VHH binders against q86uu1r1256to1370. Designs and how they scored, part 7

Target 1, 115 residues: q86uu1r1256to1370
Amino acid sequence: SKVCRGYLVKMGGKIKSWKKRWFVFDRLKRTLSYYVDKHETKLKGVIYFQAIEEVYYDHLRSAAKKRFFRFTMVTESPNPALTFCVKTHDRLYYMVAPSAEAMRIWMDVIVTGAE

## First folded at step 3 (VHH)

Design n04 (framework vhh_8fcz_2)
Fold by ESMFold2-Fast, scan of step 3:
Order: C-alpha cells, then sequence, then structure tokens
Structure n04 (fold): chain B 115 residues (1-115), chain A 124 residues (1-124)
C-alpha cells in the first residue's frame, strides 16, 4: 500500500487551460485524486484505477488529434519533455511533472497501481 | 452517437434578450457537464458558460457574467442559455457542447461538437 503526493500541472479547466494541481496516488483507495493545493482541502477530481487504460509519453497536440473539437484551438504543453498522459475509458489526462525524475516516479506508481 | 441540436438564435438589437436551447441525445445526459461555446465571425471558439451535471453549479466567462444564465433540465435532456443585455460583441454562432467534468468545473481537454450551432446577431 503506497501513497504518492505532489504537484503536477494538468490540462483542464473550462476549455484548454493548464492548471497546477496537488495529486494524491492512493493504492488502498485505488484512486488518483487531485486537489487545489497541498492541504487537500478542495477536491477537484478523481481518476479511478479501474478506468486507467494507458500511461505514456506524448505531447498534447499529437494525442488530441484522435478526439478534437472541430473549431477549437488547443493549448500546447508548457513543457513537452516533461509531459505524460493517463488514458482512461472516458478521457485523456495530460500531466506536466516538475522534473524528469518526478515524471518517471509518477508514471511508475500509476502503471504499477493500475495493474 | 452524440447529437446536440441548438436553436433559438436570431437577430436582436443591442440591449435585447434571447433564449437558446440545446436538445441532447445519444448519451447519458445527466453525467456530463454541458457548456455553451461561441464563435464570432472571423475569430476562434470562445467558452461562454458551463453547468454541472446535476445543475447545482454554474460558471461563466467574465465577458458574459451577470448577463447570461445557463440552465439544464435532465428529464428533458435540454440545456438553455438565457441571454440579456446583449452587445454587438455577442454576435456569434453558439454551440452547445458536452464535456466530461469532475466534482468541480474542470472540463475534459477536448470534446465532440455536433450540429451547426445557432446564429446570434446583435445589431441595430
Amino acid sequence: as target 1 above (115 residues)
Amino acid sequence: QVQLVESGGGLVQPGGSLRLSCAASGFTFSTYWMNWVRQPPGKGLEWVSGIYPSGSDTTYADSVEGRFTIIRDNDKKMVYLQMTSLKTEDTAVYYCARLEGDYYPDSFEYSDYEGQGTQVTVSS
């Protein structure tokens, strides 16, 4: 049972904005939850382990091509080299890690937790 | 397959009011955030307003806050946009869009838009 916590920048919000969120990976609850800040006071969303299909390196632009608004322009990742994706049944989450090491750690714990 | 059919647009003078409607089918309407987005002539798509799946929470772009009201009826699978105090800057094609949200007004990064929208023209 492991819990991993940290800041990631997530694509989200109203339309096409990048927001810094506090992520909590909780193997016991089988959830990846994100909050407004590290005090975990205001929950913004939950990704259930059972819904996770893939975790991979990708840039927002290339991944978004499969499901794109006809007239919407997309905001490119603020740091493509630190961007990874979590694909669920319903949507694709784009995450920017604060460092290469943090990105590796997050991808590892999500992949192993979703197994 | 998702179907979203917008209606209620038209020509109105500045300061006027219009109510837009969107009829949804082909998906579980009550589990999706519903949004209104618009495209002014010669410009990109602009988000206008969103409403939580249950209807308990709404959010608005700064440009329309206090003038527009978004409402949904989950039994009828309808979403509405009540527009008041219309300005020439509100001239656009208006689309309704489903976006997968969480507990708060965070939307899915991209979504399907159906239909051709409804034209709103504000001019004298």
Scores: ipSAE 0.000, ipTM 0.125, lowest interface PAE 14.5, mean pLDDT 73

Design n05 (framework vhh_8fcz_2)
Fold by ESMFold2-Fast, scan of step 3:
Formats: sequence, structure tokens, C-alpha cells
Structure n05 (fold): chain B 115 residues (1-115), chain A 123 residues (1-123)
Amino acid sequence: as target 1 above (115 residues)
Amino acid sequence: QVQLVESGGGLVQPGGSLRLSCAASGFTFSDHYMNWVRQPPGKGLEWVSGISYSGESTTYADSVEGRFTIIRDNDKKMVYLQMTSLKTEDTAVYYCAKWGDESYTYLGQFDYEGQGTQVTVSS
């Protein structure tokens, strides 16, 4: 209880690219934090539990279409079947879990922790 | 050093088939989304197809949808492009390309490209 950690692939907010990040769910601190890697030395962001409105499956098959013109690109989710969303007051977070079981676990701990 | 080595190109008649291969090394292949891009003579790069790190999700450019199939084998660190019903418009140098974990731009480009493999479709 209290802390759950692991890799998730997260879509950037303003920059629409997918990045692998180490997520730490800390029930005591009421935070979902993400780092560059599992050593937890370079913090990239924090989602506060009080800001979380909803956690749900992304029923859209792709967050964005992969297209390339010249040197620009927008990518779809690397695995739509394992993609879930965390909705906060200020933005949506799209995450890809490594497995269906991991996705269920992450969604469950985030939903229960936000209570 | 990341390396991507393409092979399988050649000369083929319209309506023919070719299978391109890409051998990857220098990174954790199974953690990366892989792509095929091409450069026709006298034109810029065109994205052709992409495949998720698990292989469950694939995407294709409209021009190749239904004719090309992208496949990966994570055990062998290989990406393939099966091309069927080839058209003269498919003539290009084909490159295997990956995304970087550290890409921070909406104007994102591929981190690395191989040397390419030439596909020529001509009667």
C-alpha cells in the first residue's frame, strides 16, 4: 500500500510525442510523480490527486495519426489497447501501460488514491 | 551508437512484391516505436509506416494502405516492410527510423536513420 511505481509511456501536453517515464504513485503524499528513469533523480512532473477528475480507457484507437511531411510528425498511441487517460482540471494525461494487468492496477490505484 | 541496417531493395516490375528488412542495434529495440520512411528521387522524405514497440498497433500512409504491411520481431531486433502491388510511385530509397526517448518537439524528427535501401519499380 501507499506507493506503486513503474514505467509508463506518456504523451506530452503541448508537445505531442510519446515518452517513457518512471511513475511513482504515492498515496501518503497524494501525488503521481514522473521521472526520467527508475533512479528517481530527475523529476519531470507531478499530478496532484486533488486535481484528478477522472480515470478512463481511451476508447479512441489513436491519440493522433502518425504523419510525416518534410520534417514534422505527430504520432498515435504506441499501443491503443493499453492506453488510459487521467483527466485533471488543467489537462489530460495519456498513458500506455506495459500490459493489460498493469493498466488495470494503475487505474485502480489512481482512482482509489484520488479518494 | 545506434545502428539501423536496411536491406531487401531492388528492381521490380509494377505489380510486384519486395520485402525490406531492418536490423537494429545499440538500443533497447523492444522499447521503441519503429518506422519506415522513404525518399523518392528529387523529393523530400515521406513517412510510410509505423509499428508500436509491442507490435499491436500499426499505421500506414494513405498511399500505401492495403498494399504494405509492417512487422517486427523483437527477439531478432528486426523490422520488416512487406510491399505488394508495387507502383512506379513507390520508387524511392527506403529508410528504417526510430523515435528518441528524449524528443521534446512537436516538430519531432527521427533520431536515427540507416543508410537506406533502393527500391526501383519500373517496367
Scores: ipSAE 0.000, ipTM 0.126, lowest interface PAE 16.1, mean pLDDT 73

Design n06 (framework vhh_8fcz_2)
Fold by ESMFold2-Fast, scan of step 3:
Structure n06 (fold): chain B 115 residues (1-115), chain A 125 residues (1-125)
Amino acid sequence: as target 1 above (115 residues)
Amino acid sequence: QVQLVESGGGLVQPGGSLRLSCAASGFTFEHYAMNWVRQPPGKGLEWVSGIDYSGGRTTYADSVEGRFTIIRDNDKKMVYLQMTSLKTEDTAVYYCARVSTYYSGEWETPGFDYEGQGTQVTVSS
């Protein structure tokens, strides 16, 4: 299909909290858009295919162990096993799929659509 | 609003064991990675251990790897630090901390937005 829709949980940009968003992958428009809910009335953001550099399933581990008041840790995802990343020119997006099957479908659709 | 309350510290001899507890409230505990940090007398804060939101992934400072174990109970909103084979250099005030952000850039580093009041661990003969 030309359009893939579904809920994904996405890490926020300004506030590093996880929010459930309705994602719409539109192959014809070459956009990955996310909305507050499935009624698609309030757009929260858009990722243009041309900006996508990489889509991957990756686990980040902390390499920083000693700092005053700060340290680097693994991603604090609601479900790390179902988390995938979309790397763009502007930023790295962290997405949590509702199932392993959904994660594979979303990654495939985004990768093939971006190329 | 957000509260972290540590307990379980005390005086113990070298080679001994202690279990520290941290009770969390005021936030959705199961959505946050939790950490233990410590401050030895006259020194700065030292990161000790971290655990992800689910308890499935843990990390440890080289100085405590193999001796300490971090675990969490999301139903009870608790995080624990099981300490074994304690050494005099483990003497410190131990704090439970919630990570506020994660950055992968070299200059920008993750911080924690809340620390508890701390619990004193003294390892001495």
Scores: ipSAE 0.000, ipTM 0.135, lowest interface PAE 15.5, mean pLDDT 72

Design n07 (framework vhh_7uia_1)
Fold by ESMFold2-Fast, scan of step 3:
Structure n07 (fold): chain B 115 residues (1-115), chain A 125 residues (1-125)
Amino acid sequence: as target 1 above (115 residues)
Amino acid sequence: QLQLVETGGGLVKPGGSLRLSCVVSGFTFSNYWMAWVRQAPGKELEWVSSISTDSSYIYYEDSVKGRFTISTDNAKNTLYLQMSSLKPEDTAVYYCARVPYSSDYYEDTGAFDIWGQGTQVTVSS
């Protein structure tokens, strides 16, 4: 329960292409890290819990935050219905979960862990 | 008033060793992850290594694992990179960088928010 692991497809920072990464949410370490694969030897990035401002998907964000604004990048996702966002101080991370259940679990553990 | 100053580069033969140092001023060193990044002649920036605020998490690029060691000395506000078994492929300008609270080491090194001036490492006979 302290750690959530799994593959997500994320949008790149510099090059706006979608890449499959192994994500590790670690409540004790207070990090959300992503790796090339499940061996966790090739670190690609890390998000500190204190940097996380919100977690949402486009439907809920449009209703709660912005009246007229739509994220075209979410529309360009490989699977918009399974795409969620982690907003940090320096950037937005767009992630595609493998299923609706996985998306719900990831969003829930990130929100509750970052609190 | 943020400053990162790298030193310790030089010319070394293959198999040799060097220790790079990065002295930090203008922010609380122990509040940030720190990284070493390099750029070989005519190539893109390549992430080399990162270290967490408390040194509990340390990561290396695959080609330097077992040869390079990253460390910090909080009392001296200094980040180190101990390099051993140097190869011609390690020839590059090495930069010290402050990691933002979130980072993408391979996909966007430009996301690092503060960079040093760099120090040249040349490995040749």
Scores: ipSAE 0.014, ipTM 0.247, lowest interface PAE 8.0, mean pLDDT 76

Design n08 (framework vhh_7uia_1)
Fold by ESMFold2-Fast, scan of step 3:
Structure n08 (fold): chain B 115 residues (1-115), chain A 125 residues (1-125)
Amino acid sequence: as target 1 above (115 residues)
Amino acid sequence: QLQLVETGGGLVKPGGSLRLSCVVSGFTFSNYWMAWVRQAPGKELEWVSSISTDSSYIYYEDSVKGRFTISTDNAKNTLYLQMSSLKPEDTAVYYCARVPYTSEYYEDSGWFDPWGQGTQVTVSS
């Protein structure tokens, strides 16, 4: 089975700082997990595939959506052009990929896995 | 303050069964996904299982599928792990944890750091 791993910068939940986290996409477990670093010893969060509603390029869609409580998060992104959003049942996750290619790969595997 | 109290561990022979319980206080139990994690001697922390607030979504680590069952009793603020067909490889301290970011927008909270004392499970002949 295929697993995707790599660094993304994510916006924090309650404290709104952008932090580099090691993400692991696991098709068998149906989870997207993120850790402090690549050693995968300090888990910071888990997004369950069943909870994922939508994945989109935030710089294209955030301006069109009128229902965002956290609309201004994209504006404060370190790199708006490489920012994408994962919408779950209970929160929005804002992620910055290290490159356009990485962003494409992450969005593709998350969308495919959430089906 | 937040408190998680794990109980039910002990010494059992291979093939035996144990039921672990975790009583939580200091937060609204039914608002969070909950998890069991374990740490074997000399090993890193390993995720075991997670359960959603309404038990609609349940996930297991591959090595425990079919042998362990996670469940909740929201009225008692209690998380359970029913363990059967125990193996020596299951020997570890078991911790329960609140899954981060399901209802609270907290960074640096969650199950990366065990929240209680844990309960020791030892499987040996």
Scores: ipSAE 0.006, ipTM 0.168, lowest interface PAE 10.1, mean pLDDT 74

Design n09 (framework vhh_7uia_1)
Fold by ESMFold2-Fast, scan of step 3:
Structure n09 (fold): chain B 115 residues (1-115), chain A 125 residues (1-125)
Amino acid sequence: as target 1 above (115 residues)
Amino acid sequence: QLQLVETGGGLVKPGGSLRLSCVVSGFTFSNYWMAWVRQAPGKELEWVSSISTDSSYIYYEDSVKGRFTISTDNAKNTLYLQMSSLKPEDTAVYYCARIPYSGSYFEDTGAFDIWGQGTQVTVSS
């Protein structure tokens, strides 16, 4: 029953560009899905709850945990203060929320859903 | 020797059916999400469908929902696309593609890391 929807800007995995996507958090499916727009007609990706390891927004922590052959994308974000990370086994996602309040809400629902 | 080989295309009348097959070699098929993408004459590549490693997650482009079915046979390293109620708008070269990321997510990046040669599907009277 607890579904969260809204726009976030995400960094691409293969093509390193920031794109606005419509995100849907769905507790029944245990997925965080994103679409081209709010009409939810063109699915662009899915993150499975069981694969989520961490959700964080600490810029210093993100920089400290950068991997070999890459720098943290949080500092390259169009709005670092509103950027949070979702870490899975296979990938680190960088997302920009439209406001501090929206960022807190998204992080909360993802953390509680992944538990 | 990484290869994806599509077969099963052909000429079919509107309302008809075809089954496309993609045989994979050179990598562990069951470790990757797989996709079907198509390109109509004079148009950009369009994602059609994706399937997870265990077939538990399956996604379709809206225009093909209810008409197309994606499936895998991991023992045969083969990806299938069963197409029914075909329309002239489905005329395209169909490509089998490997999604570069596997396991914990799906993402349509518009850029797949391994492609087949494609198989032509023509829907015409």
Scores: ipSAE 0.014, ipTM 0.328, lowest interface PAE 8.5, mean pLDDT 76

Design n10 (framework vhh_7uia_1)
Fold by ESMFold2-Fast, scan of step 3:
Structure n10 (fold): chain B 115 residues (1-115), chain A 124 residues (1-124)
Amino acid sequence: as target 1 above (115 residues)
Amino acid sequence: QLQLVETGGGLVKPGGSLRLSCVVSGFTFSDYWMAWVRQAPGKELEWVSSISSDSSYIYYEDSVKGRFTISTDNAKNTLYLQMSSLKPEDTAVYYCAKGYYEDEGSYSPYFDYWGQGTQVTVSS
């Protein structure tokens, strides 16, 4: 099926800040890649389909709380109702979709593509 | 020559207000996320608030939401924390921190540099 592209706001890995990234779901390459912007020139990360374990809503834990060197980082999703999580063997990715429709589409293509 | 200088701390009664300032030098202020972090006596460091380089994203720790406001003045290279309705539990040394890590790096999970801190004491 078709390639899915669009902006999502994702939480950072170590400093739990939210950043707008351009996501590209590529079924043929079996990758979910994210870039600085829609020009797709500055790659920021790749999630390989084979690494994806789960895709789910995380309304009950909109905040990520981790301890780093006696330091606790707590950050809340800017829109918990539009927040979903992609769990890989390596880490958790939290993403905010621009709308309920976009969130359903992204979750569906990621879940379906990971198989 | 990267430096962060925190000021504005002091002794205040519960329900009072203070404004903390952090003047930065040695880097372009608007290139980085900035944060306030605090450490209460005998406790671990606790993140308080963060603001993006363009001020479009602002986040707070749950216990300070609605009471604290983080802001920047790019022309003055200054980060602020306006604190209202202060509680004894807010007593801590407050540090200004520069965020250097996004999730694509192998950096340590702590801020690149922070200043010497400013003491905030809330007591009757």
Scores: ipSAE 0.014, ipTM 0.142, lowest interface PAE 8.1, mean pLDDT 75

Design n11 (framework vhh_7nfr_2)
Fold by ESMFold2-Fast, scan of step 3:
Formats: structure tokens, C-alpha cells, sequence
Structure n11 (fold): chain B 115 residues (1-115), chain A 124 residues (1-124)
């Protein structure tokens, strides 16, 4: 099976709005889909692999901050150390993984699948 | 009857510590994400921390990260908030809440069961 599933917390389009969603990575379909819950009955969105440009994390604030500005998206995260980004042509997605191991797994399967 | 009941609040000096408890009854506690939310005098509700159903994943507001620890005991049906290095800004009524349908940790409308709250006052 070429499918990876699990909960991630996704930023809901606002700096202060973070939503827990059930993510399904499907290598054969080349999609990263997210649902309200693990029953996969209410689809909230789809990220197509061909739209993914970068996958990265920046849990060190010094790397994200500039002299006169602050990078608020990652710093507003409920867990900056477990926050990673999926950059697509249309949008930048901020994801919080449940653990460091889960974050590494998700980033790896997304990067490998998108290539 | 679905119920959440907080305890452990009180008066403490700046730099002090408190341990809050939330006793859950009337539902399968181990199946739900749980959260702590606070409300300071004259302010709106502020999300503080959340923990997933298994207790494996924890999330914190930046204002409390490194000072507060959320934990749960699924055998005792109890949620905890361990508060260290308390500041006057932490003065608030603290509520435990059950997350509804996995909605946003910052959306109070995504929480369907609330406790009565426990008062935490940090003053010298």
C-alpha cells in the first residue's frame, strides 16, 4: 500500500486559526487529501503533488525573523518545533505534526511523492 | 450526564506553581482531544493548551510554552495542567473543555463541553 494516514493540525487561513484534520497521502493518486476526521466522510481539501514546490520546516525563530519584521505564522503555531510548511503554487500550508518522528515521516513521504 | 469539573486553582505569588485537575464523567474520555482555555477579567477566552486522545501529542499557546505542561490520565478520566513560573498575566478563570469534531484548537465553538472553571490569581 502506498498510503499514509494521520492527524495533522493545519492553519485554517488565519494566523490564529489552527484546525485538526485527518490527512491521507496517496502516492498512486498523487494527492494529499484532508478530512474532518478519520472516518474520511467529509473532505475539506486536496493538495495535488504536482502543485507542491517545497516542503520545509523552520523551528528556529532566528532563521525566520528579519531585522525590522517578524515571521508570525510559524511563531503563532501551537507547537513551532513540530511545524512544517508545504509550499504550493496557490498557497503556503502550515502543518503541526503530533511528534518529531511523525513530522519527519510526513515530510519524507510528501517530498518523495512530489518528486 | 456529560460533565467536566476543574479544581486546583488558588492564589499564588509571581514565580509560583499550581497544578490544575479536570475530572471528566459521562463520556468516553479516552476518545476525545481535551483543552485548557482561560478567561482573564475583561478579556475574551484564550486557548492555552490541548492534548490528543492518547496523550502523545501536546500543543501550547506561545504565551505559556515552556512554563505550562498539559497531561492526561485516561484510566482516571482526568486532565491536568501543571503551571510553573506563574506571572500576573496568568490571572484568569481556567476551564477544561472537550473538543468537538477535531475543529481548530483556537475555535471555542469547536468545543462542546465545558467545565465551570477554577480561578487562578497571581498576585504579590
Amino acid sequence: as target 1 above (115 residues)
Amino acid sequence: QVQLQESGGGLVQPGGSLRLSCAASGFTFSSYWMSWVRQAPGEGREWVSSIDSSGYSTYYADSVKGRFTIARDNVKNTLYLLMDSLKSDDTAVYYCAREHYGDSLYEFTGMDVWGQGTQVTVSS
Scores: ipSAE 0.000, ipTM 0.127, lowest interface PAE 14.8, mean pLDDT 75

Design n12 (framework vhh_7nfr_2)
Fold by ESMFold2-Fast, scan of step 3:
Structure n12 (fold): chain B 115 residues (1-115), chain A 124 residues (1-124)
Amino acid sequence: as target 1 above (115 residues)
Amino acid sequence: QVQLQESGGGLVQPGGSLRLSCAASGFTFSYYAMSWVRQAPGEGREWVSSISDWGGSTYYADSVKGRFTIARDNVKNTLYLLMDSLKSDDTAVYYCAKDLPSEYDYTGSWYEYWGQGTQVTVSS
């Protein structure tokens, strides 16, 4: 029934390796997929709703190593103020939204869709 | 650039065992889930198994459940596939791939892989 799509800049495997990807949030299929571009012809990866544990932008946590790692990843972002994280069983996904409002919308649809 | 090098294939009789390895470079291995994908002669690619970034979760195709075990070593940047009770239907070139399969496409046709693959032949 509800689909959200748009560009986000996603951190790759290497620190400071940020790539613009077209994200598609599909509530019916329970996936957050990302493609090379908006034509959705080349799939680069999928985040399954069942794997999503947490969505956040606050990296001030109690665990020293975990907090330092998250802080460093956010500050290496091309736009730390618009960077949010999706924590899964598989890894942390760091994404940069094009605006504060877009970041809020993406975080909301991912959180509500993962329920 | 992402580089994946598979090894460990060979000729084995039905019921035998093999251990495949994949050496990864060009990306932060511990940040990514990894998968094994195979392609039999004249067939399309088939997803076999996946393992989460730190090995806490593993996934298997129904055809290999109970026979194959996927594992990883994040210090050595190496992915493994332990294959037991091999059947003739397991004959294929095996590729390792970065990331998990799509929920809509378990054939592995969309996977990004950079290796040559390793040939597994199960025949008497």
Scores: ipSAE 0.000, ipTM 0.116, lowest interface PAE 17.7, mean pLDDT 74

Design n13 (framework vhh_7nfr_2)
Fold by ESMFold2-Fast, scan of step 3:
Structure n13 (fold): chain B 115 residues (1-115), chain A 124 residues (1-124)
Amino acid sequence: as target 1 above (115 residues)
Amino acid sequence: QVQLQESGGGLVQPGGSLRLSCAASGFTFDEYWMSWVRQAPGEGREWVSSIYTGSGSTYYADSVKGRFTIARDNVKNTLYLLMDSLKSDDTAVYYCATSRGPYDEYLYHSFDYWGQGTQVTVSS
């Protein structure tokens, strides 16, 4: 589908700052946007698809699958095993999915949409 | 050689309206996020609004939603902020900023270029 929605915990650009945000991946708008909650009334940030360079797990097997061979350690993540990264031209976003299935889905839609 | 120049600031009474302009040179709008960011005396910078020219999408801080409108003219390479129902809390220097990359609530440094700012004062 053209839109994927769900909660992820995102690092807020400073170490030790993790916030639960409602993410909306919209292929038609070509954006990954995040809000305070599922009502999508308080926008907190937007990632433009064309700025996305790489998507990978904080897990060796998943990193290798995405053409990365180095383990990335996210020391302040509440769950490193469910942490994945979205690298843009300007910064690296760290996100924690609620489950392994959710992480796979988010990675697949972001990678596919960024193509 | 990117330059941003804001104008249109001034003194208005509470409930008044004001229109800010930002003239841009040295780049094209179609590949950039264009934003307004403000800074009140003694405070940090606060993101106000953004428009992504490629998608046409507009976004607003909760504090200004329903009162402010962001717009751009790609032919004139000019960004606008239409401000209605101004409150004393809107008093700040307003900056025009541009970025090719993602906006984040913590990342004012994600903006590539900033203008010099224009002062808006809302006072009775």
Scores: ipSAE 0.000, ipTM 0.214, lowest interface PAE 10.7, mean pLDDT 74

Design n14 (framework vhh_7nfr_2)
Fold by ESMFold2-Fast, scan of step 3:
Structure n14 (fold): chain B 115 residues (1-115), chain A 124 residues (1-124)
Amino acid sequence: as target 1 above (115 residues)
Amino acid sequence: QVQLQESGGGLVQPGGSLRLSCAASGFTFSDFYMSWVRQAPGEGREWVSSISYGGDTTYYADSVKGRFTIARDNVKNTLYLLMDSLKSDDTAVYYCARGQTIYESNPEYGLDYWGQGTQVTVSS
């Protein structure tokens, strides 16, 4: 079987800020879980493989919204070239990998595991 | 300077046992997952086993599960691989490696420092 664990920077759901999280791919449980840190004691969330619809590579883009002559910006990915998305039936998860090779590996194991 | 030094390899007959050690220096050993990776002649690298920071969680490739045991001593900064019921297919150079990530299918990308390796030969 496959083992895949490591840090990814994930966009927050409540506020659009990027946070470093420790991700664990578990083929037997069919889950992608993320923790506060590498010790895996403080669970922050779980993505069930059954819920995954798509995994794709796309650059995140900054967005400027103009309201009443005022501009509001949303947080852009700290590294758009290393950003990928996991689409579930409920929401989108945006992640930044530490390298191009790591991004390729994470996308491959998630796509293969979700099949 | 990060350094990893393996020892304990050698020639054994099928069904035999070996204990590999890896002495780590130049970094805080307890801050990293540690792994054993092997490479047989003419083949790519195969991830064998990994152990968590405190030693409480261990992972094994299906080919070695039940025969190998990974362990660590964070006081001595040493990683171990206890190998039982050795088979000819276990013949390889065994590398000790440090990493902040574990990627079974492509271990070279998750591991940032490697030892020089120790040869294990299983032959009658």
Scores: ipSAE 0.013, ipTM 0.412, lowest interface PAE 7.4, mean pLDDT 80

Design n15 (framework vhh_7mjh_2)
Fold by ESMFold2-Fast, scan of step 3:
Structure n15 (fold): chain B 115 residues (1-115), chain A 123 residues (1-123)
Amino acid sequence: as target 1 above (115 residues)
Amino acid sequence: EVQLVESGGGLVQPGGSLRLSCAASGFTFSSYYMSWVRQAPGKGLEWIGRIYWSGDTSYNPSLKSLVTISRDNSKNTLYLQMNSLRAEDTATYYCARTYIFENPDYSGQFDYWGQGTTVTVSS
């Protein structure tokens, strides 16, 4: 299929907290977009396939490393075993999939699309 | 080879209007968010707004009432319409391809920029 969509929990870029977002992977547009919810009316961000350098899960520990901030924000992944990272030139995106199978599917789709 | 070429700049009187164009080539224009960014003499970059392939727009709140961004995907062209121009709008205007952003962080990340077109607002 040309489009893959579903919920993932992502670490915020500005505020370091984990938020559930609706992700849309579009092979024709070569974009990975995320929205507040599945109605796709409030766009939160976009990652272009050309910006993606790596997709990996071997650095799950790096996501949990920053446990406290000045405002007592917890940044530890809600499920480290289901956490994966999308590395772009400018930032890292940490995502939690709803299952091990979903994590593998998302990682494969993103890696294959970015090629 | 990705290329972005702005045009339409010039001298405009205060209160006037101006339309800028940006001709894109070397990539699938219809697949990208495109942005306008300006830089006034002696100041930093100021993001104006962005537009999705479908025409959906997002603007810098301070400029929203003064500008309109549009695009023509069949011509690979991006437009910026500016109204009620003031001396403070004197700047070099750039179109830029947006490869990453996160709302409400409007600064985005741009991987390709045009050469710029200069707009001077004076009597």
Scores: ipSAE 0.007, ipTM 0.282, lowest interface PAE 9.6, mean pLDDT 78

Design n16 (framework vhh_7mjh_2)
Fold by ESMFold2-Fast, scan of step 3:
Structure n16 (fold): chain B 115 residues (1-115), chain A 124 residues (1-124)
Amino acid sequence: as target 1 above (115 residues)
Amino acid sequence: EVQLVESGGGLVQPGGSLRLSCAASGFTFSKYWMSWVRQAPGKGLEWIGRIYSGGRTSYNPSLKSLVTISRDNSKNTLYLQMNSLRAEDTATYYCAKGTYIYTSPDYEGYFDVWGQGTTVTVSS
């Protein structure tokens, strides 16, 4: 399949703010990289597919007890219904897709790449 | 069948320590977040903390100084170490299986599986 590119809103590591970042899935490198913008000039981070442990989406929040979500950053997302999480052995990433279809595509690409 | 079995509860004196265990079976334990949750008599559920596949932890800030969560993926076992126990820590303690790896856009798996609980009573 083709290289997947697009904007996602990601929660910051140090400062808890949600920032729009340009994400690039690269099958050859087996990486999910994110940049300041679509020019792909200023790299902000890389998620190596070998490091990915879990990928899950926000629809599960409706089935869970609210106490389990008291300290989950998903509850503070600008759009919880379009929020999905990528867990690596080092860090948890929270991402907001621009649409339900985009969320499905990104999750599929990431999960397929991680296998 | 997915199963979680807690053990290690009992009567403990105020100021004492206790370690609870949770034996997991029927799923790939190492790939899931695991949580500890408690429920005191007549009260609601209180989330204690979570441990990620690789061992990183996240705690309820009100309980962080009292507890440590750990896991042994080779033994499919989750642990909760509790120190400086008070009467207010009397509760039934549950381990819970968290989210899973999503293998397909059309796949809908489990969110939570709970054990049957183990009771801790803090009393002289």
Scores: ipSAE 0.000, ipTM 0.149, lowest interface PAE 11.5, mean pLDDT 74

Design n17 (framework vhh_7mjh_2)
Fold by ESMFold2-Fast, scan of step 3:
Structure n17 (fold): chain B 115 residues (1-115), chain A 123 residues (1-123)
Amino acid sequence: as target 1 above (115 residues)
Amino acid sequence: EVQLVESGGGLVQPGGSLRLSCAASGFTVSDNYMSWVRQAPGKGLEWIGRIYPGDSTSYNPSLKSLVTISRDNSKNTLYLQMNSLRAEDTATYYCARHLDWEESGYYPAFDIWGQGTTVTVSS
């Protein structure tokens, strides 16, 4: 019933640039969706809860064990200290939260929702 | 207004064939990655296949021999041809526009869905 919404900065999949996106965590739909902005008119991607394998905060672990994203590194993040990872079946997402509290909240709701 | 409208569903006898249509307005189907998806009553979504801007296609391996996706650019319409229909093909069929190809990844993501057209396979 509760929906978590907010801005996160996300690493692109094909083009390795960091883009600010509006994220919507919807427990009922079992989706984590991201839009161009808060008007939610231009959807850019959806992460289905079934696809989520891990959510973690660990710069060294993400660098050492996720070599399939060759040029993507947490150290290249606009804010490495606020960067967390969402691992799905075939893709690793890197996300930057606006604060440490926001990062904790986002990680918690995604982990809890994926259970 | 960007919109997708499916049509062509209905009652079909087992072993029959059916062609579904998906009319697009507000955008051009040939410039986009388009998919067909279905949902049987009480079940989850099942991806059927997609057509690329260059008209190449990709299908769910379980359905590949039974379905064909095509488009008519002059009518801005997407089609799903289905052959050898069985009772388990009973579902609501949706057409959907993909997000930027670069963002779709392993689990397909869609930004526009039609309202669906229902296909019932029964004698």
Scores: ipSAE 0.000, ipTM 0.120, lowest interface PAE 11.6, mean pLDDT 76

